VHH binders against F-box protein 7 (SKIP32). Designs and how they scored, part 1

Scores and structures below are computed, not measured.

Target 1, 328 residues: F-box protein 7 (SKIP32), of Arabidopsis thaliana (Mouse-ear cress) (q9xi00)
Amino acid sequence: MTSDALTIPSELESALRLRTVQYFITKRPWLDLYGVHVRPVPPFGSTSRKPHFDPALIHRCLPDELLFEVFARMMPYDLGRASCVCRKWRYTVRNPMFWRNACLKAWQTAGVIENYKILQSKYDGSWRKMWLLRSRVRTDGLYVSRNTYIRAGIAEWKITNPVHIVCYYRYIRFYPSGRFLYKNSSQKLKDVAKYMNFKASKSENLYKGTYTLSMSDDKIEAAVLYPGTRPTVLRIRLRLRGTAIGANNRMDLLSLVTSGVNDEEISSTEEDILGLVEGWEDDETHNPDIPAVSHKRGMTAFVFVPFEEVDESVLNLPPEKMDYYVTG
Structure headers, positions and changes below count from the first letter of each chain, unless a header shows other numbers; antibody chains aren't numbered by Kabat.
ipSAE, averaged over its two directions, is called F for ESMFold2-Fast, E for ESMFold2 and O for OpenDDE. V2 adds 0.75 times the mean of E and O to 0.25 times the DockQ between the complexes of E and O.
[cut] stands for letters that were removed.
The coordinates of atoms that the task and the answers printed are left out; those that the model quotes come from them. Centres of patches stay.

## First folded at step 1 (VHH)

Design c1 (framework vhh_8cml_1; at its last look DockQ between E and O 0.44; V2 from the best seeds 0.00; counts 0 for: pae E 19.1 > 2)
Fold by ESMFold2, look of step 2:
Structure c1 (fold): chain B 328 residues (1-328), chain A 125 residues (1-125)
Amino acid sequence: as target 1 above (328 residues)
Amino acid sequence: EVQLVESGGGLVQPGGSLRLSCAASGRTFSDYAMGWFRQAPGQEREFVALISSSGGSTDYSDSAKGRFTISRDNAKNTVYLQMNSLKPEDTGVYFCAADRGYDSTWYEPSEYDYWGQGTQVTVSS
C-alpha cells in the first residue's frame, strides 16, 4: 500500500526530466561526427506566424530506442507535454512495442504469459498504463539510506567529549532479473555509484542478493549473501512507496536480520539467496557459531537517486547541510 | 572466533610517537574489520580509528586525523596504530576490536564482538 501521493513542485519534477532529455540530445557522438545540428524549436504560438520544420531533421535528432528510454522515466503529465513537441516524440510515446518491451524486461521474473494476464486483467491491455501504474523497483539508479547518529561522552555531571556527527549509508541497486547489490559504507554516494554493478561486484564490501516484490502490498523480500569462512545471510524487508503515484522513489526499511548459513547451503544456491532462507524465523540460524541478529539501528528510509544525478545529489553534502535539501 | 592481544603502549613525552600492535589469532582475520578505541579513567571508550577487512577503507576520529595511522597486515594477522605528535589528552588504555564487517558502522564499541585486554598509553612531560 502506497502513501497518499504528495504533490511535489511540478517545476522541479519537470526540470529533472527535461535535464535528462537535454543530456541524451547533447551526448550523441554520431550527430557530432556528421555535424547535424538541431536548433531549438519555438513553442507553437510564438510571435512567428508559422515555424518552418523539416521532419527529417527532427527524426534524425535521437534514435527511437534512446528517446523511449527518456520517456520511460517521465510521469504522465510530462509525457503529455512530450507528445506535443514533434511527430517523432508523439509516435514514440504512443508506440506500444516500446512500452511492451519495457514491461517485459521490468517484470521478467513473472514471465511473458503471466504479464499478459496481468495486462489484460488490470491494465485494460495497455502496456503504457502498466508501466506507469504498476509498482516496480527502480533499476536506473540507487536507493540510498543515509543514517546519522550523535556520539557524545558523558561523565556523571557533564559531557566530557565533544559531540560528533557520524554518517553512514546503505546502498541498494536492483536489477530486473530479481538480483540486487547491497553496500553498507561511510563512503558518499558520488564515490560509490560507479562501483555498484555486477562487473565490479568482486570489490570489497559489495554484496549480491536476490529479491521479490509483492504486488498486493508493495513489500520487498530480499536476502544478501556475506560469503567467507563464516557465511552469513542478511534478510531485508522493505516497503516500496513514492512521493507520487508511480514514482517508486522511496522505500521503508521494515526489518534487517542476519543469520548464519552452512557451507553446503552456500555452494548449492548462489543464484537464489532469498529462496535459501525462505520461511526462516527471525531467530533461526543454520550455523550455531553465528547467532541470528535482528538489527534495530540504521533503519532510515531509502531515497532513490537516478544515476545521472549521483554526482550532484544533496545526499553528498556533509551532515550539517542535509536537512535543507532532502525530503524524508 | 578471534583472540586479540595489544602491545606497544608505554610512557612517552608530548610530541612523541608510539606504534601499537594488535595480534589476532584465528583463521578468519581477513574477514574482520578492525578498530582502535581508547578509554581514559572515568570515561567511556571512544572511537579512535577503523580499518576495513581488506585495508581499503580507513577512518579516524577528529582528534586522531592527521596524527594517527591505522594499517593491517593480513599475512601476519596484525593491525597497527601509528600514533604521532602525541598529546596528554591521548592518555588512556587503547583497545583493539574486531567485527565481522556485516551491517556495522564500526564507530561504536557496541558493534564489536571481540576485544583485546588493552594497552596503556601515557603522555606526560
Scores: ipSAE 0.000, ipTM 0.189, lowest interface PAE 19.1, mean pLDDT 73
Fold by ESMFold2-Fast, scan of step 1:
Structure c1 (fold): chain B 328 residues (1-328), chain A 125 residues (1-125)
Amino acid sequence: as target 1 above (328 residues)
Amino acid sequence: EVQLVESGGGLVQPGGSLRLSCAASGRTFSDYAMGWFRQAPGQEREFVALISSSGGSTDYSDSAKGRFTISRDNAKNTVYLQMNSLKPEDTGVYFCAADRGYDSTWYEPSEYDYWGQGTQVTVSS
């Protein structure tokens, strides 16, 4: 047949004609079409509740670097569809340099030479295959561990009603530089996410650390520094997982170990906190006065929440309602 | 090893103030994060306030924030809880607890290594 009955531009034109606030907020037809989670680019001071999405408009209005971020967040199916909407998108999604730049940015700490070795040895020389299949920490949101315990009366423990479910949270934000932010808090995701950055002026108990991701094992070694006159370090060992191939949206918490460290080493290793824990074998410290201690509670797995989904996350619901919505 | 002894509890009118003290004995007090927990009649211990080993970081429960202040004096091996604008719901046994420099915001009582015997705080008319 010579009929283009399923053309993407016609579908977007139809979606853009459905100009109801509720439709664009709840259905987000352009997002479904492209599998895209993008922040609105502020046009120097204006915001809109009706997202006006047009492939030709995006091609003209967004800088190439922002188009790159849009394409990098698309699923393979959506990327194939995007190549049909305009010539620039067609060339972008088929350009190996697009995928090369994405990979080198995501794994910048390994360096160019090491990334090329991995490309050749594990991904058949394909940067696109490497981007889709190689494990990476996500930097566009937070990893959240929800920990719970039950409060009950000791004197009435055999006839305790009501019982109260209490929550506290571990938050991690990763950066491609090998740095991360860590917070342990009783506060909900929507109340802490705004302050999970290096420029936050009101961040109580927000700590800075360094991490590495294992090349073959999807294991993360991380260390966070608690500064002071008697500084301590928390060593965090995680295993990166996903609900789908390339999702990288789950982390198993393998161990948490805390120990004191020498303050004279902090100024020399401020940019490499992992160096402070390299001597720890079997979670032991060589300092007998400040022994390393392993945590056994608060070890719930992390789930990833993109920044654009923070306010609508089920993790903000009261504990009783959360168990209803997240039964897995 | 550390031993903890609380003091400063008592009966106070609503809107009043109390200052609790926790005296620690043993070596390396300055290496421990310190927390205050309370236990109301018929309930398990709940988090109130926490201070890091250096004193540079503090955290509070939602009910305590803005009313209570935790502080420490490492030279005197003592941690304090200044309680202002006390309410009847603040009534309970207040416990001092020591943690070996673990996560400074941990909220589970089970994470603390050492505990005092508690001091009674009663807020009533």
Scores: ipSAE 0.089, ipTM 0.524, lowest interface PAE 5.9, mean pLDDT 70
Fold by OpenDDE, look of step 2:
Structure c1 (fold): chain B 328 residues (1-328), chain A 125 residues (1-125)
Amino acid sequence: as target 1 above (328 residues)
Amino acid sequence: EVQLVESGGGLVQPGGSLRLSCAASGRTFSDYAMGWFRQAPGQEREFVALISSSGGSTDYSDSAKGRFTISRDNAKNTVYLQMNSLKPEDTGVYFCAADRGYDSTWYEPSEYDYWGQGTQVTVSS
């Protein structure tokens, strides 16, 4: 019965040696935040009132009620991040209330009742499951499509690079309300992100539109109105996808159609542009002077960039510094 | 149909300045994004500058950046290209172009609906 002496890995011995140096080390309470084994927290709904001791300073100093309140004010993606910090936070984040709020906000256009129906019928009553599995546009950043084409340069100007890569971007910012902002620009993401909001001045050439996400499919129908004496509507069909479950960080551009709109039609539907074009054929136009145009260029997939990552995004790099195309 | 007429071209010495104008016919000038292109002999037409329909957004080719300024006066149905610090390489026929403002690629000539006849710019010592 050879007692297999569990060889304590040398790394643990070093940690134990650090404990003996107690006498000379100025009490650094913040170090208690690191490497602390958090005891398992009972699952949400557990009737166990036994105080779970967590040696981490944050757990000692932050009451559970306050932790809850903090989490209640966090964005869903931040909750996701928080769940990776420790077991206690992981379990706290699993509170259905957080996910309910997130879901109801994300799919507010469907109404509360419909969302509950869908929750029960398709997601087994789990808000978290619904959040992860149900397609949704992200609203915590921008969808960006980088489009490039090659332009033959004039050999006389730059002997070294007769071929120029031209880049332009399509920017979409979605809102839970069913509205979105659209911009086509050569400007970089970091610049556009600064004014990509509804308060932007007319000088920024942002266009407002409305969109719908299909309930059954990952398809988005969107429409943007270009103002002017000859108003046109841009009809956008997108397919939402993700690099991971729940990411919703890619959109394929399926169709881009510009059509003429009658002045009379515009006056009645300023707030529902998508409704205006509902049922229209792809080649349909309501202005005889403006033929419907189906765009075939600039159909690159959209990549989602959270606002927090805007400045560091590779999309800000010039084409010459990118050895790959950031596509979905 | 929009007719575009360029003017202001001519002979200028290196380092000199020219101001090109493009007058548009019709009542719908404000609906169009306007662009300037140029074509040197034996070369393809290349993008120089772009201005949005409202005038709030402008863009330039690398060669034009810092030297050229595009502007427009919608009341006068005119788009301008101020060219400073001209170089011999800037020699060519400059064309004004109008785009309906569709979601198109502004840097490609094929995306523009209307073109002027062009004005000759010659930069020579």
Scores: ipSAE 0.018, ipTM 0.383, lowest interface PAE 6.3, mean pLDDT 80
ESMFold2 (binder alone), look of step 2: mean pLDDT 81; pTM 0.826

Design c10 (framework vhh_8cml_1)
Fold by ESMFold2-Fast, scan of step 1:
Structure c10 (fold): chain B 328 residues (1-328), chain A 129 residues (1-129)
Amino acid sequence: as target 1 above (328 residues)
Amino acid sequence: EVQLVESGGGLVQPGGSLRLSCAASGTIFSSYAMGWFRQAPGQEREFVALISSSGGTTDYSDSAKGRFTISRDNAKNTVYLQMNSLKPEDTGVYFCAAGQTIEIDYGDTYIYTSEYDYWGQGTQVTVSS
């Protein structure tokens, strides 16, 4: 559905009179929502390891914000042409085809026929209503779970301090393809977010998984593979919710299970990790050398943080201050 | 079945850096927590750093925080300890250790220091002028 090649409407390009189309798009990744697709172009002699972010959600993007950035990048001679772009994007946002494309991208795993059935049965044939009201995992940021533990057993070997309270975080980044990235880390959101992508130099400490979202109960089934000579799978069950209708900005962690898998199963299966754990019960052991571990702690709910809010997030605050701001 | 082999130790001047490596043989590595411990002459072995089986969670001694970084590469069955701003007090034999997966109710699995199943032979780190 989505091309990774550079595609820009000729009318928009002509109106903006940009020196470099790539520069404009790179500074404004949310242009993808307006039918502008970008392929990353690495600098000469550089690796393609720089992070890039998904387009911002439309309900948060204002046309005026886009125009301000366009004005900032134009020579004084070119500013008069920006008014034509403003009208075009205003009409684009009102166009049902814009919402149709957004919906089909977000729920691409269901396919066109199923999405049309849902559109007609639940959203009065309105793609805009479907986008705003239908539950979806957000792809324009990270879901973050803040957890604490006491390091009692290790403390006996530490002369300085016998007991330590430690914070750690679970990070999830979803993609509309049904893939996601998972990281469990003591590092803060602002230090992790820029590496939560498939092009990151720290990708070796990022784990890849697959997920599905059930529309009947807003439950997410997800699985992450920890590769190696003794592979294990982390099975994650979540319930999606929001602080407001359509926000999709909270996830309750229902269960978390680590289990070994048979090496032959991994060798012979598709790269569909969720398929490997289909039908598993939480207490079921599939590899006798690596028994199933059902986690009882570290089950704090996930809070969604859009990429544009990462640096200013309250989740970057020290533990003693964070609980003051993150309630309910 | 499983052997741990440390490398990268040596003599370094105060303020210098060293990167220790620990190569694991066998199929155990990706399912086990890995740790670094050290023992100074005439003293008991002490904890330095820990990394979870997934690599997502790390923990450090107070003396190591801000100076040392633990990491792992599960594809290469290797754990690393990057040591910066070394001090004479960091002198000792550095051991890597692998622990069996034990549930401790914190989302990831750890083991207590005394329950590590596999230990390397150690690599000497000497910080002196």
Scores: ipSAE 0.006, ipTM 0.218, lowest interface PAE 10.7, mean pLDDT 67

Design c11 (framework vhh_8cml_1)
Fold by ESMFold2-Fast, scan of step 1:
Structure c11 (fold): chain B 328 residues (1-328), chain A 125 residues (1-125)
Amino acid sequence: as target 1 above (328 residues)
Amino acid sequence: EVQLVESGGGLVQPGGSLRLSCAASGFTFSSYAMGWFRQAPGQEREFVALISWSGDSTDYSDSAKGRFTISRDNAKNTVYLQMNSLKPEDTGVYFCAARDESYYPSFDEAAYDYWGQGTQVTVSS
């Protein structure tokens, strides 16, 4: 029903389609972290790694089916940006199926039936409205808490009061499954982001945990298990917020509590770590042999950084560039 | 109440050995990195050794490398410092300290949340 005057010519559409896919792949190499893989269709009859020399095959564009697969597997955050590139991209973003699939993936722990009930009761049956307005942890980047403290340096012959500003970071990466990755590190965002995934081999001080998000007050309950002869659990309580409606790009750190757990309470799997901290209060001793410790330092709020912005983030700047003043 | 109690200090001849112990109570010991610091008469407090919460990672000052060994027993809430080939320059009060792994990495005393009262080590002929 769209007027022919509003459609793009098929040849130009094919060229824009290929350029849009190549731009998306080239400018978003972190799609591998989402498990999205797109392969160019080789020219018909090509059996060699050598460049195709048939001029008729040089201008072969990707089929519409591949573009549909790319769009269907993209995060809706990326789909919204893509709608600004070309008319075919905008048309695809209007398909309710993409928003439905995105919502069901983001809130997969609630299940299909519960998500449909929420869709009808709160979002007028609109999957796009639900994606834009319903609070969710972001999975297309990292939440970063940048913390600083003052360190005394080794006295030098010309400096009597040596002090240094030391930075350390808390990193969280959420997954739609209800799992998350947690890391404390002195290493900057750009140096740790590539290792914040389950594919990374031998990442030191990278811990796995489970979380839930409360829809009534935007509070996140999270727990990390530290294995050992006397196992301990770190309970993390956060409040999700944003700088704009639907941004979900800030988290306030409400409490950090470390406490021992009995061997009998330990799950054989990491899927039920939250069960170990059910009913805990921040100042309670949960094991009479091991007192609970409520942490009071390093409680800076988390800022969300999308994977595409990691290298350019101001969080990579040294302390001296962030208007920080220290006296010895 | 958080408490760190050092023991095992004393008078020893140059070339001798001592084993220091630090008994921890009032906190979740197995979640904390543990360090040893020392302070010589008229000097500032200096770092000696660090052990991670699990015991998998250790670090030493240049003066301690090859002579001292830090270890921990999470079942007994105790950290140890085995000191071999002691020198007069090792004389000082030795302090046990605990830090939250959230302060990683740090070899600075400002990163440590809890401190013991110290135990005297004297190396003289």
Scores: ipSAE 0.000, ipTM 0.162, lowest interface PAE 18.1, mean pLDDT 69

Design c12 (framework vhh_8cml_1)
Fold by ESMFold2-Fast, scan of step 1:
Structure c12 (fold): chain B 328 residues (1-328), chain A 126 residues (1-126)
Amino acid sequence: as target 1 above (328 residues)
Amino acid sequence: EVQLVESGGGLVQPGGSLRLSCAASGRTFSSYAMGWFRQAPGQEREFVALISWSGGSTDYSDSAKGRFTISRDNAKNTVYLQMNSLKPEDTGVYFCAAERSFLEQLFDYSSEYDYWGQGTQVTVSS
């Protein structure tokens, strides 16, 4: 629960992932197999470098992003000829155990038995179909809600309309365990991402929560505990969606509700935070004796940013340079 | 599955050198990329150096380039960090880390993603 489980810093996760991709591109085993010629790719370097993708080669040789990631990670760890590596990759992709383990990891909170029931009833017994089509929260990056408001500046007779655009962000990092991290901050994505992990105890306004995802309507129920002398819980209701089938890269904010909680209801382990929001005002099981406050501001949709794209995200731009109409 | 134990830290004068060692216990050491990280007093943990499973590729932070060298001995299940021209700014706890492959994570979802050592203290002071 609150055990000494080791998690790596998100900055390290991003750096290692980029290096793995760069290794794959540097080795270029598909070039010999497919007879394709490409400009020389520079060797491994600074953690600041982007992956050296060739989109044409990736599109031709690898049918999807997961397959590319699996193949890339095999390169630094497995010794072999290009033909042997490609054959191993094809066997892995065709192996149902590969997709089974991916699915059981992503939906581990449901348990093995429930996942097999869903596999049979909704995905024709195909783990690959289930991975590609079943909604899941992404754990390889952050969901970011960028919120702005206009504040009047200090009265200046020489300024026609003194106004200042203020930005703040809501950050969510999900874990397949049903845990997540929540941060409300004025700091930009590139400055926050490295601290979005359970070992970043120095980060202000970094809080732990629990969530569930409903398969029937893609709704996420989430709750965050703000510990302290007068502890409060923030209930977050979201709808998961995507810009493409299986993308899972957008979340619409449906509601934000804050309430104080009783000392007797607070678990020392904080593992059942969702239980603390039972009976709040917007539910049919509402308990009128427990006050709840609904928030109507700061409800901008969440956009997913993979760790490897953090430094280049448009969400790092000041409000004056952001597209006025952000679409999915 | 893999346990990592750092050693070789200590007190050294500015301009001095230290060699850190990280001994791994368990099988498949040669299948892991290995890294060194450090945490200075009052600062966040930062990346220092990385070495591929074969030792054929290395990478360094900007502060470590030209001064530090990472190496490994797969026969001894050990990774090393040779630190030269040490500065007071290099003071901190140095951690060894092993990255699991994506395939290992998929075939053993019950395990942690990465392995970390307990750290070894390096102090650079006059």
Scores: ipSAE 0.000, ipTM 0.112, lowest interface PAE 19.6, mean pLDDT 66

Design c2 (framework vhh_8cml_1)
Fold by ESMFold2-Fast, scan of step 1:
Structure c2 (fold): chain B 328 residues (1-328), chain A 127 residues (1-127)
Amino acid sequence: as target 1 above (328 residues)
Amino acid sequence: EVQLVESGGGLVQPGGSLRLSCAASGFTFSSYAMGWFRQAPGQEREFVALISGSGGDTDYSDSAKGRFTISRDNAKNTVYLQMNSLKPEDTGVYFCAAGLDYSDYEFWTDESKYDYWGQGTQVTVSS
């Protein structure tokens, strides 16, 4: 810090904090859920009372995922303007208990003892390193696979062989419990997201299942049961990756297989079906009257979209107006 | 160090009202969503109501909607359940529960979301 920075009046520092917090709240309306409410500063140098707020409330009330997202989206200009505030918050997020709670919540299926063993053997006893470096499925949004195909259109008098681009989506929502939701739909992200939950009464083609993530190869095994006269299991194999270290915002679809199973081997709940397909080969566990079907089309990589970005996502645009490039 | 203490239970006649309180200590209260669960004699625990850490979001079981109101006072580290138009079917031990708030409230009917639990307070609705 320079001597000039040390002479900043308390009122000016408070104003910089207010502007930084207002920026985060304006871009992240879900912050209101954690009791962070800051009114906009009146324009044109108004003499109106500045809103009172406590920047420490953000750090104390927000889970680390939300706090990380807030800082990650700060523009370089805003980071420079709020340097004193950013340094103070940066120090507080170094608290090991903050990172411990986040890690134990994200990897709750492993339990406390196993997480401590992993912490000590793989992450030098640092919960922060474990959070930043250990692969995890993101639970604060949806993984979306956008798939397209071309079909012949209705012939027009002055146009030769018109074509239509048809778009459909695969949606996955993961929960820290090891449960997940799967939906295949022609409906766009903003229309589907509100129904990607266990309370949804509109349950057409919404499937519930269980998943596991292998830490050694970042592979996800997931399964859903299609109940009925001929019960089938949809087995989804994915590989977790990211555009940056710790981003966990991409998944490659490795295989998508449906196959019949013996009714006597079917679990009574979706939460227990993964065990029926673990180590499964096409000829080992399927009913011979229901051949295994491997889905080779529509295997576009999944892109993570946080819930707060759903309505603004480019994935909502019609294919012919979608100027979005995804490497995968 | 973490403690949840329920109070306000008792015997009440059908159609009566009770207000349950849960005093929390040992954690940052406003960072935790709070839930109420109940367990009737010979039954499993069932979800009753939840409130987000900020108090901005609430949800209720179908049996509680329109009759029960959940609220919280973050300055007092206390969550409340106002129960009106009580029925014999509401009889049970009522548990307060706390879980770190990740804004995935539709799944908070699941007990696994809650990290801390109280010992419970008995509510009996009978003549």
Scores: ipSAE 0.000, ipTM 0.193, lowest interface PAE 15.5, mean pLDDT 68

Design c3 (framework vhh_8cml_1)
Fold by ESMFold2-Fast, scan of step 1:
Structure c3 (fold): chain B 328 residues (1-328), chain A 125 residues (1-125)
Amino acid sequence: as target 1 above (328 residues)
Amino acid sequence: EVQLVESGGGLVQPGGSLRLSCAASGRTFSEYAMGWFRQAPGQEREFVALITWSGGSTDYSDSAKGRFTISRDNAKNTVYLQMNSLKPEDTGVYFCAADEYGSLYFTSPEEYDYWGQGTQVTVSS
């Protein structure tokens, strides 16, 4: 060819305006964290009807098969942003079938019939409106509760009242199936996030549980099984909220109760750990042979951190106490 | 396919009221979500109000909430914007817009497929 020249096609100029969307697609951190390798699936057969519109810029940057995978994994906020910048993305996010599939996946535990009844009675027949306005736990990141307390340290002859600040975290990762992962750890968010999955063979103190979310009052009932020779269940009651409508990015911790369970109860409720706590009254009684313990400390609210923001999260910073001093 | 024509704009004093109308021609008006947008000189087009295809749900910008009311009459193929307690900051060209997928909810101008020519609203003493 002649000389090296910088050419700026109209498609490239459009891509520069779509930098946020293209960055999200290019980085695709959710795929790595989920352990998913996306391979383009060639079209099977021929379509009988052709699209009304010409392909948008993003079709030239990423195969259609991969675009569909991206759309399926994006949250409503990111999808709304994408629809503002690309004709092809706008076409996709305006498709009611996309929102229908998203809703049925998110609320799969309610069943198809119940979801259709809710759609008709509360969301004006709009799957997108139901996705945006109906409370749901977020599955694209972790809910994190950072807790601190002060304990007495080993006395030194020059230190009158030695104290130490202890920091620990509660981590929750929800799945649409009604299952979740729970971890109580002194390790920071950036050090645990990569192991908060069902395939993590080397993660200690990672426990599995089941949950339900009440649509009427945004309360979450959750239970975690600690297996062993003396199995124990932790019941967690939370209230879902957000910093904005549909954000679903905060949870207030209402109660934590632990109690022992017998092996027969576990066998009967193997698929639903919530069954083990269904009969508990006033957060106190479950097994008469082993009294329930209600926890009153470590009740800091949960903050949602999307997987793509884990490394930059302020929750990785050490806790500070202005009136805490130790010489050493 | 839908053609939109706005009317009802004009000059009013602060604290006054105006009712804008948007007449749609076409056989599918009742399937479309409808929005009102406004544009002041030298500024980008901004969202004002939205109504879904059935009229069962509405949304408003923070500046319009409590003062403006959007409504529709599917039998007359018309959408309305009742504007009360008008302020000088409400001055601009008001546009009616139709969203082809009326079961979806969008507030961005880029998401609307059909637009009217606009009607001028001036709030001045």
Scores: ipSAE 0.000, ipTM 0.104, lowest interface PAE 20.6, mean pLDDT 67

